# Ledger of designs, part 388: VHH binders against q9y6x5

Target 1, 379 residues: q9y6x5
Amino acid sequence: LPPKLLLVSFDGFRADYLKNYEFPHLQNFIKEGVLVEHVKNVFITKTFPNHYSIVTGLYEESHGIVANSMYDAVTKKHFSDSNDKDPFWWNEAVPIWVTNQLQENRSSAAAMWPGTDVPIHDTISSYFMNYNSSVSFEERLNNITMWLNNSNPPVTFATLYWEEPDASGHKYGPEDKENMSRVLKKIDDLIGDLVQRLKMLGLWENLNVIITSDHGMTQCSQDRLINLDSCIDHSYYTLIDLSPVAAILPKINRTEVYNKLKNCSPHMNVYLKEDIPNRFYYQHNDRIQPIILVADEGWTIVLNESSQKLGDHGYDNSLPSMHPFLAAHGPAFHKGYKHSTINIVDIYPMMCHILGLKPHPNNGTFGHTKCLLVDQWCI
Key: E = the ipSAE of ESMFold2; O = the ipSAE of OpenDDE; V2 = 0.75 times the mean of E and O plus 0.25 times the DockQ between their complexes.

## First folded at step 17 (VHH)

Design hb13 (framework vhh_7uia_1; at its last look DockQ between E and O 0.02; V2 from the best seeds 0.00; counts 0 for: pae E 22.0 > 2, placed apart)
Fold by OpenDDE, look of step 17:
Structure hb13 (fold): chain B 379 residues (1-379), chain A 123 residues (1-123)
Amino acid sequence: as target 1 above (379 residues)
Amino acid sequence: QLQLVETGGGLVKPGGSLRLSCVVSGFTFSSYEMAWVRQAPGKELEWVSSIRGSGGYTYYERSVKGRFTISTDNAKNTLYLQMSSLKPEDTAVYYCARTEYKYSGEWTPFDLWGQGTQVTVSS
């Protein structure tokens, strides 16, 4: 039987939640599989970019989804969560579901994973759900499992996306133990539902399942605000993205805009595009704006408005609070193995290996995940 | 026409209960995240509770948690807020409103509001 892989994302599941809360179902999942405790995601640590990095193995500058909100100066196009279906934004890379689907006797399925409802390189997932936050996890799971069982050609790669605990993290902040414990309990129950569903359908033993996330969450406060209006007149620039990494498109001389912003706050780094730290791999793309502002952890960039978010993400990808986890189970994976850290881009070559796909050029290192796989040597 | 109509408010003693209703017209509320928001005299608007159709997630402001319950009836196209153990601090005009959650986690402001219903908790 051809190998099958289900990739599941719980948005905004911070890695240390596993240490601070109880997850009976997820723990059982891990016990019978593998755990990567920390996944270093890509900068910026936002939803669209990191989800696309998972399935392409590329840094954001390479796959072209550089933020949740983007602007292309040449075409004057805008990208946002309300306008994300233009292939223009996605075509700078080839996601794994496309690669998989182009193989003989294989198809791909997706339940609301970013980009899966878009024809990328003129290929759209054979089965997909348009994003709708009102659709239950159960319905998404039912569709995915139905496709995994009943499709012809057979679905060999599937994705499943869920919005929690990100939404709640934003609302309550990650330090709200009472509310977050309730939310995370619900997430664990959903994982239980997933496992139970797979067992009921006879998929559990043969299906490789990866449960991961795109980023973590840090605590924000009304006492930690950076007001740009205090530093520069809004008429001098266009805001493409705001917080915690602001993308600035100057309307006047870039240097002048930079000079007005560079000392705006001791809790914000201001970079000209060419001066963006190399470690971010966030420079070589036209969609990255001429100036970016990076707030310190827990600080929020605002205009003349207050933010109601008590948690946020998008910060420096070296911050532990930004890191998700990865757990996996199935024939390809060891049982009861824990690994400390990988890079999020490392997931792609691993998935390609599991599926027997030739990976496109990517930034991942297959060697980082060898210890997770039963067919590989672990050094 | 898009419309939200709140009912169920009134005068109640501390420790009492009220059930607020919000009837939705012109759209399917299950396609949205529905919320209750309140405004006390001389105070700013305060979020109270939300319910999302995706898995039936419910959210509560800290001060109302355990006392208030948000729910929906699809057949009636109605949003509810069951309030128990009411306190004088709960005195406010209660509004129902709709919003959406997106991938990015971007907050979309409430784009539709009801007229509100007065809740007064007094001995």
Scores: ipSAE 0.025, ipTM 0.439, lowest interface PAE 4.3, mean pLDDT 93
Fold by ESMFold2, look of step 17:
Structure hb13 (fold): chain B 379 residues (1-379), chain A 123 residues (1-123)
Amino acid sequence: as target 1 above (379 residues)
Amino acid sequence: QLQLVETGGGLVKPGGSLRLSCVVSGFTFSSYEMAWVRQAPGKELEWVSSIRGSGGYTYYERSVKGRFTISTDNAKNTLYLQMSSLKPEDTAVYYCARTEYKYSGEWTPFDLWGQGTQVTVSS
């Protein structure tokens, strides 16, 4: 029987939530499997880019989903969370579900992972749900498990996406322990339901399951605003994305726009594209705008308006507050093993190994995940 | 035959309302940012408001936020500026303008302009 893998994302699940809150069901999952305590994600630490990095093993500059809001100067196309279905945006890489269903006599299934309802390279996930945030976790799980059990050719790779704790993290902020405890308890109950459903359907012993996330969350405040409109005339630029990484397309001389911005706030770094730090791997794509503004942790860039968010993400990927975790269970994984850190791009070659797929060229390092796997020797 | 034509200007008392229209010929909005820009007598050009085609994002200069509303009607190829609570400081020639989304290092980012329509707010 071919190996099977379910990849689950709980959006915005900060790594240190595991230490600061109770997760009886997730801890049982970890005890029977593996934990990576910190996953270093990719810059910018936003939802669409990091979900695509997990499934392609590529930095954002290489896979082309460089933000949740983008502009392509050559084609003049725009991308947003409400306008994300044009395959043009996704076609700079090949995600694992496409490779899975094209290289072998295999199927892929998806419950709302970003990009799985798009025909990437003219190939859409074999079974999928159109994105709809109103669909319950139970319904998503029911469809995924039904497809895993009842499909021909068999579903060997499946994805499941859930919007929490990201949505609540934005609303309350990670420092609101009372509200976040309630939210995180509900998520732990969903993990318990997932494991219970897999056991009852006879899938648990032979299905590899990865539970991870795309990024963390940091506390914001009305006391930490950067008012961009007070600093620079809007007529000098087109705003492609706002906060916490603003993407600025100059309408006038780029150097003049840069000079007006560089002293706007001590809580914001301003980069010309060629000066973006190399450690971000965020330079070599036309979708990255000529100037970016990177707010300090917990600061919000605004246009003459207050912010309603109490938590946010998208900041520097070196910040521990931006890092998710990874937990995994199944026949491919050791039991009771904890690992300190991997890079988020390392998940892709590990998944390809588990599934017996030949990975496309990528930025991941298989050696970083060897210690998680029963068929590998750590050295 | 690329053309932008503004209409709807006029004389109005403080606190009054006007609706400006910009009829577009020779292109569609979807690949462009459309803007209203004004010039008061003896003053420099001042950006007022923008709307980005695909995605429908709107932007406003600080002094007009909450008083002005930019919109489009794609079936009529028309850009609108609904102006309310007008002040004497809003007196200007109002231009409809277009810019492409691609990067430009140029000093004049708008590549197509209308002829302007006069708005005069006077008691």
Scores: ipSAE 0.000, ipTM 0.127, lowest interface PAE 22.0, mean pLDDT 88
ESMFold2 (binder alone), look of step 17: mean pLDDT 81; pTM 0.835

Design hb14 (framework vhh_7uia_1; at its last fold request DockQ between E and O 0.88; V2 from the best seeds 0.00; counts 0 for: pae E 2.6 > 2)
Fold by OpenDDE, fold request of step 18:
Structure hb14 (fold): chain B 379 residues (1-379), chain A 123 residues (1-123)
Amino acid sequence: as target 1 above (379 residues)
Amino acid sequence: QLQLVETGGGLVKPGGSLRLSCVVSGFTFSSYHMAWVRQAPGKELEWVSTIRGSGGYTYYERSVKGRFTISTDNAKNTLYLQMSSLKPEDTAVYYCARTQYKYSGEWTPFDLWGQGTQVTVSS
């Protein structure tokens, strides 16, 4: 039988939550599988971009989802939550579920993973749920496990997405131990439900399961604000994305706009597109705007109104607060093994290996995950 | 027809309690996030609390945390706001409204509102 893989994302699950809170179910999952303590995600550290990096193995400049809000100057199209279903935005890459879907005697399934409700390269998963944040985890889990167990052609790759602890992290901040403890306990219980469901269906021993996240969360404060209006008039630019990485489309001379912004705050770096640090791999895409502003960790870029969010993400991807974790269990993985770090783009070639799929060109390094896999040598 | 109907408002003394109700019709609140918002005279709308309609997750404004409890009764298609330790500052018209969480970490604008119920906290 072909290998099967379930990829689960708990949005905004910061890696160090595992050290600071109790996760009985997740720890049991890890004990019987593997853990990567820190996953270095891609810049910018936002939801759409990083979820697409996980399933493509590409930096944002390569797969074309460069932010949660984008603008294409040629077509004058906008990308956002309300306009995320146009294949135009997704077709610069081929996600693994499409690759898998196109295989003979295989199919893909998805429960609300970003991009899975869009026909990419004229291909969509055989089974998917339209995004609705209000739908319970139970319903999502029921659909996914039903598809994994009863479909023909068989579902061999499935994704499951959940919005917590991201929503709570934004609301309360990651340092709110009282509220975050409650939320993270619920997450652990959901993991328990997942494991129990798989065992009940007889899938636990044969299904490969990856539990990960797209980014972490940093603490914000009303005392750490950068007001752009104090530096530049709104008539001089169009704002494509705001915080913590602002995308600026100048309406006047780019240099003039840059000069007005470059010293706006000591807690914000201003880059012309060509001067964006190479380590971000965030230059070679037309959807990246001529000027970007990058706030320091914990600082919020605002216009006239202050943000009420106490937690946020999107910052420098080298910051530990932005890093998620990865845990995995199944026939492909060792038991009781812990690894320090991988890059988020490394997940793609690993998943391709597990599924026996030929990977598209990608930025991942298969060698980084070899120690997690039973059929590989570990240095 | 889509409708939200709030009840339970009234006059209460400081330190008192009230329970607001919002009856939903025309849709299932389990498919949405439901919220309470309030507006005091001469003030802007203020978010109070949100609950995921399918259950399990609640969110509160800081000033009401520990005093207010948002909940649902699926059998009755009713949203509740239990208010305790009420303060004069809690005086406002309270509305129930419908929203959803987005991938980006933001909330959709409220697309459905009730008529509101008056809460007055006074000695």
Scores: ipSAE 0.920, ipTM 0.963, lowest interface PAE 0.5, mean pLDDT 96
Fold by ESMFold2, look of step 17:
Structure hb14 (fold): chain B 379 residues (1-379), chain A 123 residues (1-123)
Amino acid sequence: as target 1 above (379 residues)
Amino acid sequence: QLQLVETGGGLVKPGGSLRLSCVVSGFTFSSYHMAWVRQAPGKELEWVSTIRGSGGYTYYERSVKGRFTISTDNAKNTLYLQMSSLKPEDTAVYYCARTQYKYSGEWTPFDLWGQGTQVTVSS
C-alpha cells in the first residue's frame, strides 16, 4: 500500500506552550512518535509565507509569498487575505500536493491549508475545501478521513488547517494563562478527536501524521507602540504592509524616506532592501519592497497610536517566541524520540522522502530530519 | 430572508444582570462567527464580544471580561450575551452582528446586523 501522509497545522502554536500547558492527548501522540521541540521558521514569521514554505521547502524570496500583504509593481496586483486566490502569487513554486497528485494512482486532499483552493500551475488539490473559518474541525477532519479512506485513485497526501491558537494568541497574548489554558485545552481535545477518529477508521497504524504550526506568538502592549506618523508623512510612501514588518514603497527619493525613518525608534530596524540581513533570506524577489521596517519583539508599528492586539507574530525568525514545534507519528517515524530543532524548510524534503516523491529544488536539508525516520541511519 | 433580532434589553440597576438574545433566521449561525457590538449615546460603535461558530472559542473586550459571557444555543439558532455586574458605562444599544476570520489573523467587517436592543444601567 502506498505510504500516506496527513499534515496538520494549528496556526500560531508557540513551541513552549508544550512545556507551559497541559496536553494529555498531544503528549500521548508524542510518546508514541517523535517531537521536534523548536522549528526555526522563515522570515517574515507570518501565516501565508510559512505555510507555503512548509509545502515547498523554499524561503519566502524563492516561493514568492513574501507576506500576508503584497504588491507587484509590474502588474499592479495586490495580495491580501481577502484577495489571495490569484494563481499569479502562488506560481513561483510547486507545492507538494501538486507534485503528489501528478503521480500515477495518487490524489491529494486538503481541508483549508493556505493555497489548496488555488489552481497553482493550473492544478488544484484533487479534493479540497474552500476556505471558511467557520467550518468546524470535526467537519474538516471528517472530509479528510473520508477522502483518505474512500478515494480512487487513493489520497496519499492530505492537509488539515485550524486557526487556533493564533486567533486567541492575537486577542489575549501568550502570557494570559487563564484564557490560553482554556484555548489550548480545546486544541488538545481536538487532537484527541483526530487520533480517535483515525483509530476508528483503521487509518492510525498505516498513516503518517505530522502535527505542526507556522509560527509562535509574542506578547504586545499599548506601552510598546512605534508611531510612524511621528517620523514621516503618509504622502512620502505607499504602505504595503504594517506590523511587525512594515513594507514601504517610497513615493519620493528612496534615500530621503530611509533617512526620515532610520532614527524613528530604537525599537525598530530600518533596512534598505540590499541591506536586509543575509540570514533572513529575504531580498531576492520583486515583491519585497525597497524599504522594510522590522520591529523589536513585542513592539507594534502603528499609524494612529493605538492597537487592539495583545499578541502578534511576524518578527525576526531567530526569536524563540516565533518558533513552532513539530510532532509526528506513523510507520515512517521512530517512537519516543525527541529532537531539538530543525528548519521549517526541512519539512518538505522529509515529506517527499516519506511519500516517495522527487523533491523540486528547495532550501531544505534532508539530513536534518534523518533521525526522525526509521528507514534512515541516525548517527 | 436573512435576519438578526435582538431582545432582552431594558432598565437595570448598577450591579444587576441582564441576558440579551439574538435570534438568527435565514442562515445557521454556527456556520459564522457572531459578535455583540454596542453604541453608547453620542459614541462610536464598540466591539463587545465574539464567539467562533465552531469550537466555542470566545473573545471579550477588556472592560467586559469576567462580567459578560457570550454563548450559543445551536438548536434554537440563538446567540446570547449574559451581562453581570452592570455599570452605568454599559448603557448602550446592543447589536448582534455576523463576521468571519481570515488567515491573516483579521476579522472581516460585519456584513449583517440586527436592529439593536437598548440596555440602560441607572440607579
Scores: ipSAE 0.460, ipTM 0.762, lowest interface PAE 2.3, mean pLDDT 92
ESMFold2 (binder alone), look of step 17: mean pLDDT 84; pTM 0.861
OpenDDE, look of step 17: ipSAE 0.810; ipTM 0.920
ESMFold2, fold request of step 18: ipSAE 0.397, 0.408, 0.361; ipTM 0.719, 0.721, 0.690
ESMFold2 (binder alone), fold request of step 18: mean pLDDT 83, 83, 83; pTM 0.842, 0.844, 0.848
OpenDDE, fold request of step 18: ipSAE 0.918, 0.915; ipTM 0.963, 0.963
OpenDDE, second read of step 20: ipSAE 0.053; ipTM 0.529

Design hb2 (framework vhh_7uia_1; at its last look DockQ between E and O 0.01; V2 from the best seeds 0.00; counts 0 for: pae E 18.1 > 2, placed apart)
Fold by OpenDDE, look of step 17:
Structure hb2 (fold): chain B 379 residues (1-379), chain A 123 residues (1-123)
Amino acid sequence: as target 1 above (379 residues)
Amino acid sequence: QLQLVETGGGLVKPGGSLRLSCVVSGFTFSSYDMAWVRQAPGKELEWVSSIRGSGGYTYYERSVKGRFTISTDNAKNTLYLQMSSLKPEDTAVYYCARTNYKYSGEWTPFDLWGQGTQVTVSS
């Protein structure tokens, strides 16, 4: 039988949640599979960029989804969560579901994974759900498993996306143990539902399943605000993205804008585009604005309006609080193996290997995941 | 007592076939992934093949794929490696090993080994 792979994302699942909370279902999943404790995600550590990095193996500058909010100065187009279906934004890369579907006797399915409801390179997933946050996990799971089980050509790659614990992390902050315990309990129960559903359908033994996330969450506070209005008049620039990484489009001389911002706060680094640190791999794309502001961990960039978020993400991708985890189970994976860390872009070549797909050029390193795979020798 | 005992090794000409056996004592295959590992003279240990205790999936090192077949007989508590189209490069001591993963930050996949059986492929 051709290999099958289900990729599941729980948005904003910070890696150390596994150490600080109980996950009986996820732990059982891990016990019979593999765990990567920390996944170093891509900068900026936001939802759309990192989800697309998972399925392309590319840094944000390469796949072109450089933020949840983007602006293209040439076409004057805007990208946002409410306006994300224009292929223009996605066509700078080829996600794995497209690659998979273009193979003979294969199809792809998706339940609300970013980009899956968009025709990318004139190819849209054979089965997909339009994004709707009101749709239950159960309904998403039912559709995905139905497609995995009954489709012709067979679905060999599927994605499943869920918005928690990100939404709650924003609302409560990751340090709210009471509320986050409740939220994470629910997530573990959903994982239990996933496993049970797969077993009931007879898919569990033959299906490779990856459970991961795009980013973590850090605690924010009203006491840690950076007010840009205190440093520069808003008429001097257009804000493309705000916090914790602000994308600034100057309306006046860039140097003047930069000079007004560079000393705005000791808790914010200000970069001209060409001076963005190389380690971020966040420079070589026209969609990155001329000036980038990067707040320190736990600091929020605001205008005169105050932020109500108690948690946020998007910060430096070297911060442990920004890192998700990866767990996997199935014929391709070992049982009971734990690994310390991989890069999020490493997931793509691994998935390609599992599915027998030739990967597009990518920034991942297959060698980093060899120890997770039964058919590889990692010594 | 936990024990693995390999048999079936020997001298064979290139292109020949051998069948290795590993009799298992003290545990059940279905609970473990089993593997064949080989060591050629002056070389490091090399993974050859694995079979999953659950599901029966089989995996092979690239150089032996299509030539070697790993299998189990649960009734006999025996692991097999059917080797065909043998090459001089296949000359090694072949070990039966039980796979057990430990979380130590290091990959140490095997916790039980047989004594090994010598396979020599020579004209």
Scores: ipSAE 0.061, ipTM 0.586, lowest interface PAE 2.6, mean pLDDT 94
Fold by ESMFold2, look of step 17:
Structure hb2 (fold): chain B 379 residues (1-379), chain A 123 residues (1-123)
Amino acid sequence: as target 1 above (379 residues)
Amino acid sequence: QLQLVETGGGLVKPGGSLRLSCVVSGFTFSSYDMAWVRQAPGKELEWVSSIRGSGGYTYYERSVKGRFTISTDNAKNTLYLQMSSLKPEDTAVYYCARTNYKYSGEWTPFDLWGQGTQVTVSS
């Protein structure tokens, strides 16, 4: 019986939603498995970087997906969520589905996880869906379970991605109890459907399932705006990314641009690349721009006074509001165990252990996740 | 000169079709996500459909999926909503709206609105 793993992400699922809302299905999942209450994610706390960190075990500076919007000055290439298919961006690391399917008698499957529809190192997931947000969770789940149950060579590693509660968190803000309760109830129902489907197909007993997320969400407000145009003429720089971490490519002397920005707002930190705090592990990649601006929690950097999100993420990864959770169930995991925190990069070496894969060099620490696993001595 | 102008509304029988148009001026059309939003009398604004400025990805509210089609013509700076199989509950003022597009693809508040066009579906 080869070990199998399904990795599921609900985008933007803030860790404390578990305590502040009702999740009967997810709580049953946790009761029969394990919970990590807070996962310390990587800076910047954005979607593409953190999903790639989960599957590579690397900080953003090391895997090269350093933001949802990037620019490479040497090749003049641009990356965005609508322009993400060039392998150039992804090839600085090897994600777990590539390593997995290169093993004898193994395949990988993917439903919408960032990067799984890209040929990374000339290798694309054995079974995958091209990204399309109009495809329902049920259709994604049906494809994944069909591949897990019917493929030869067998699918031993699968991923499944869903856009909520991130989309609604941006729209309503995490403090909108009425709307977020409705959204989170729907997500709990989807988790119930996932578990029921796995049981009906005979997969539940022998499949390891991880349910996690890439980041949380913080409340924004029209009262908390940083107007960049008030501090600097837009002709002095190229804007690569805006909020809450702005990526600034100077068109004039870098020090002059820095000096115009450093006193722009008391609610924004301005860093020269070499001065970015070491704890961010966000310095050693050419895709990180010469100046970054980091807004305080709940503040939004804007070029105009309108068009602001009610919820956002991307802030300092020490903030609890930016942290997702991790829950897991399956033969590799203890039952009824709760753990306070791990680093998001620790998930990769744990997954490699479960699958019997040799991890590539990475930033994770297997010891941080040992207590989740039945086959490990935890002291 | 930054504006959105909707046309194509009117009175139509149930089961009929209409095409709404939204002509855009004053900004780079393809750099922003565009949406249709409607408001029935006495009700809150309801998102109908969106299209990304780059990549052309489309999104639909569940009650209109399969009946409505959003599209763009970048050469004409025009957003369309093709409506078919119209029902009385589709009666509303339909607004063209722009979102604050960021490369992340995350949902953002609408920051520019048209004046709206009335669609009435009645026997």
Scores: ipSAE 0.000, ipTM 0.132, lowest interface PAE 18.1, mean pLDDT 89
ESMFold2 (binder alone), look of step 17: mean pLDDT 81; pTM 0.840

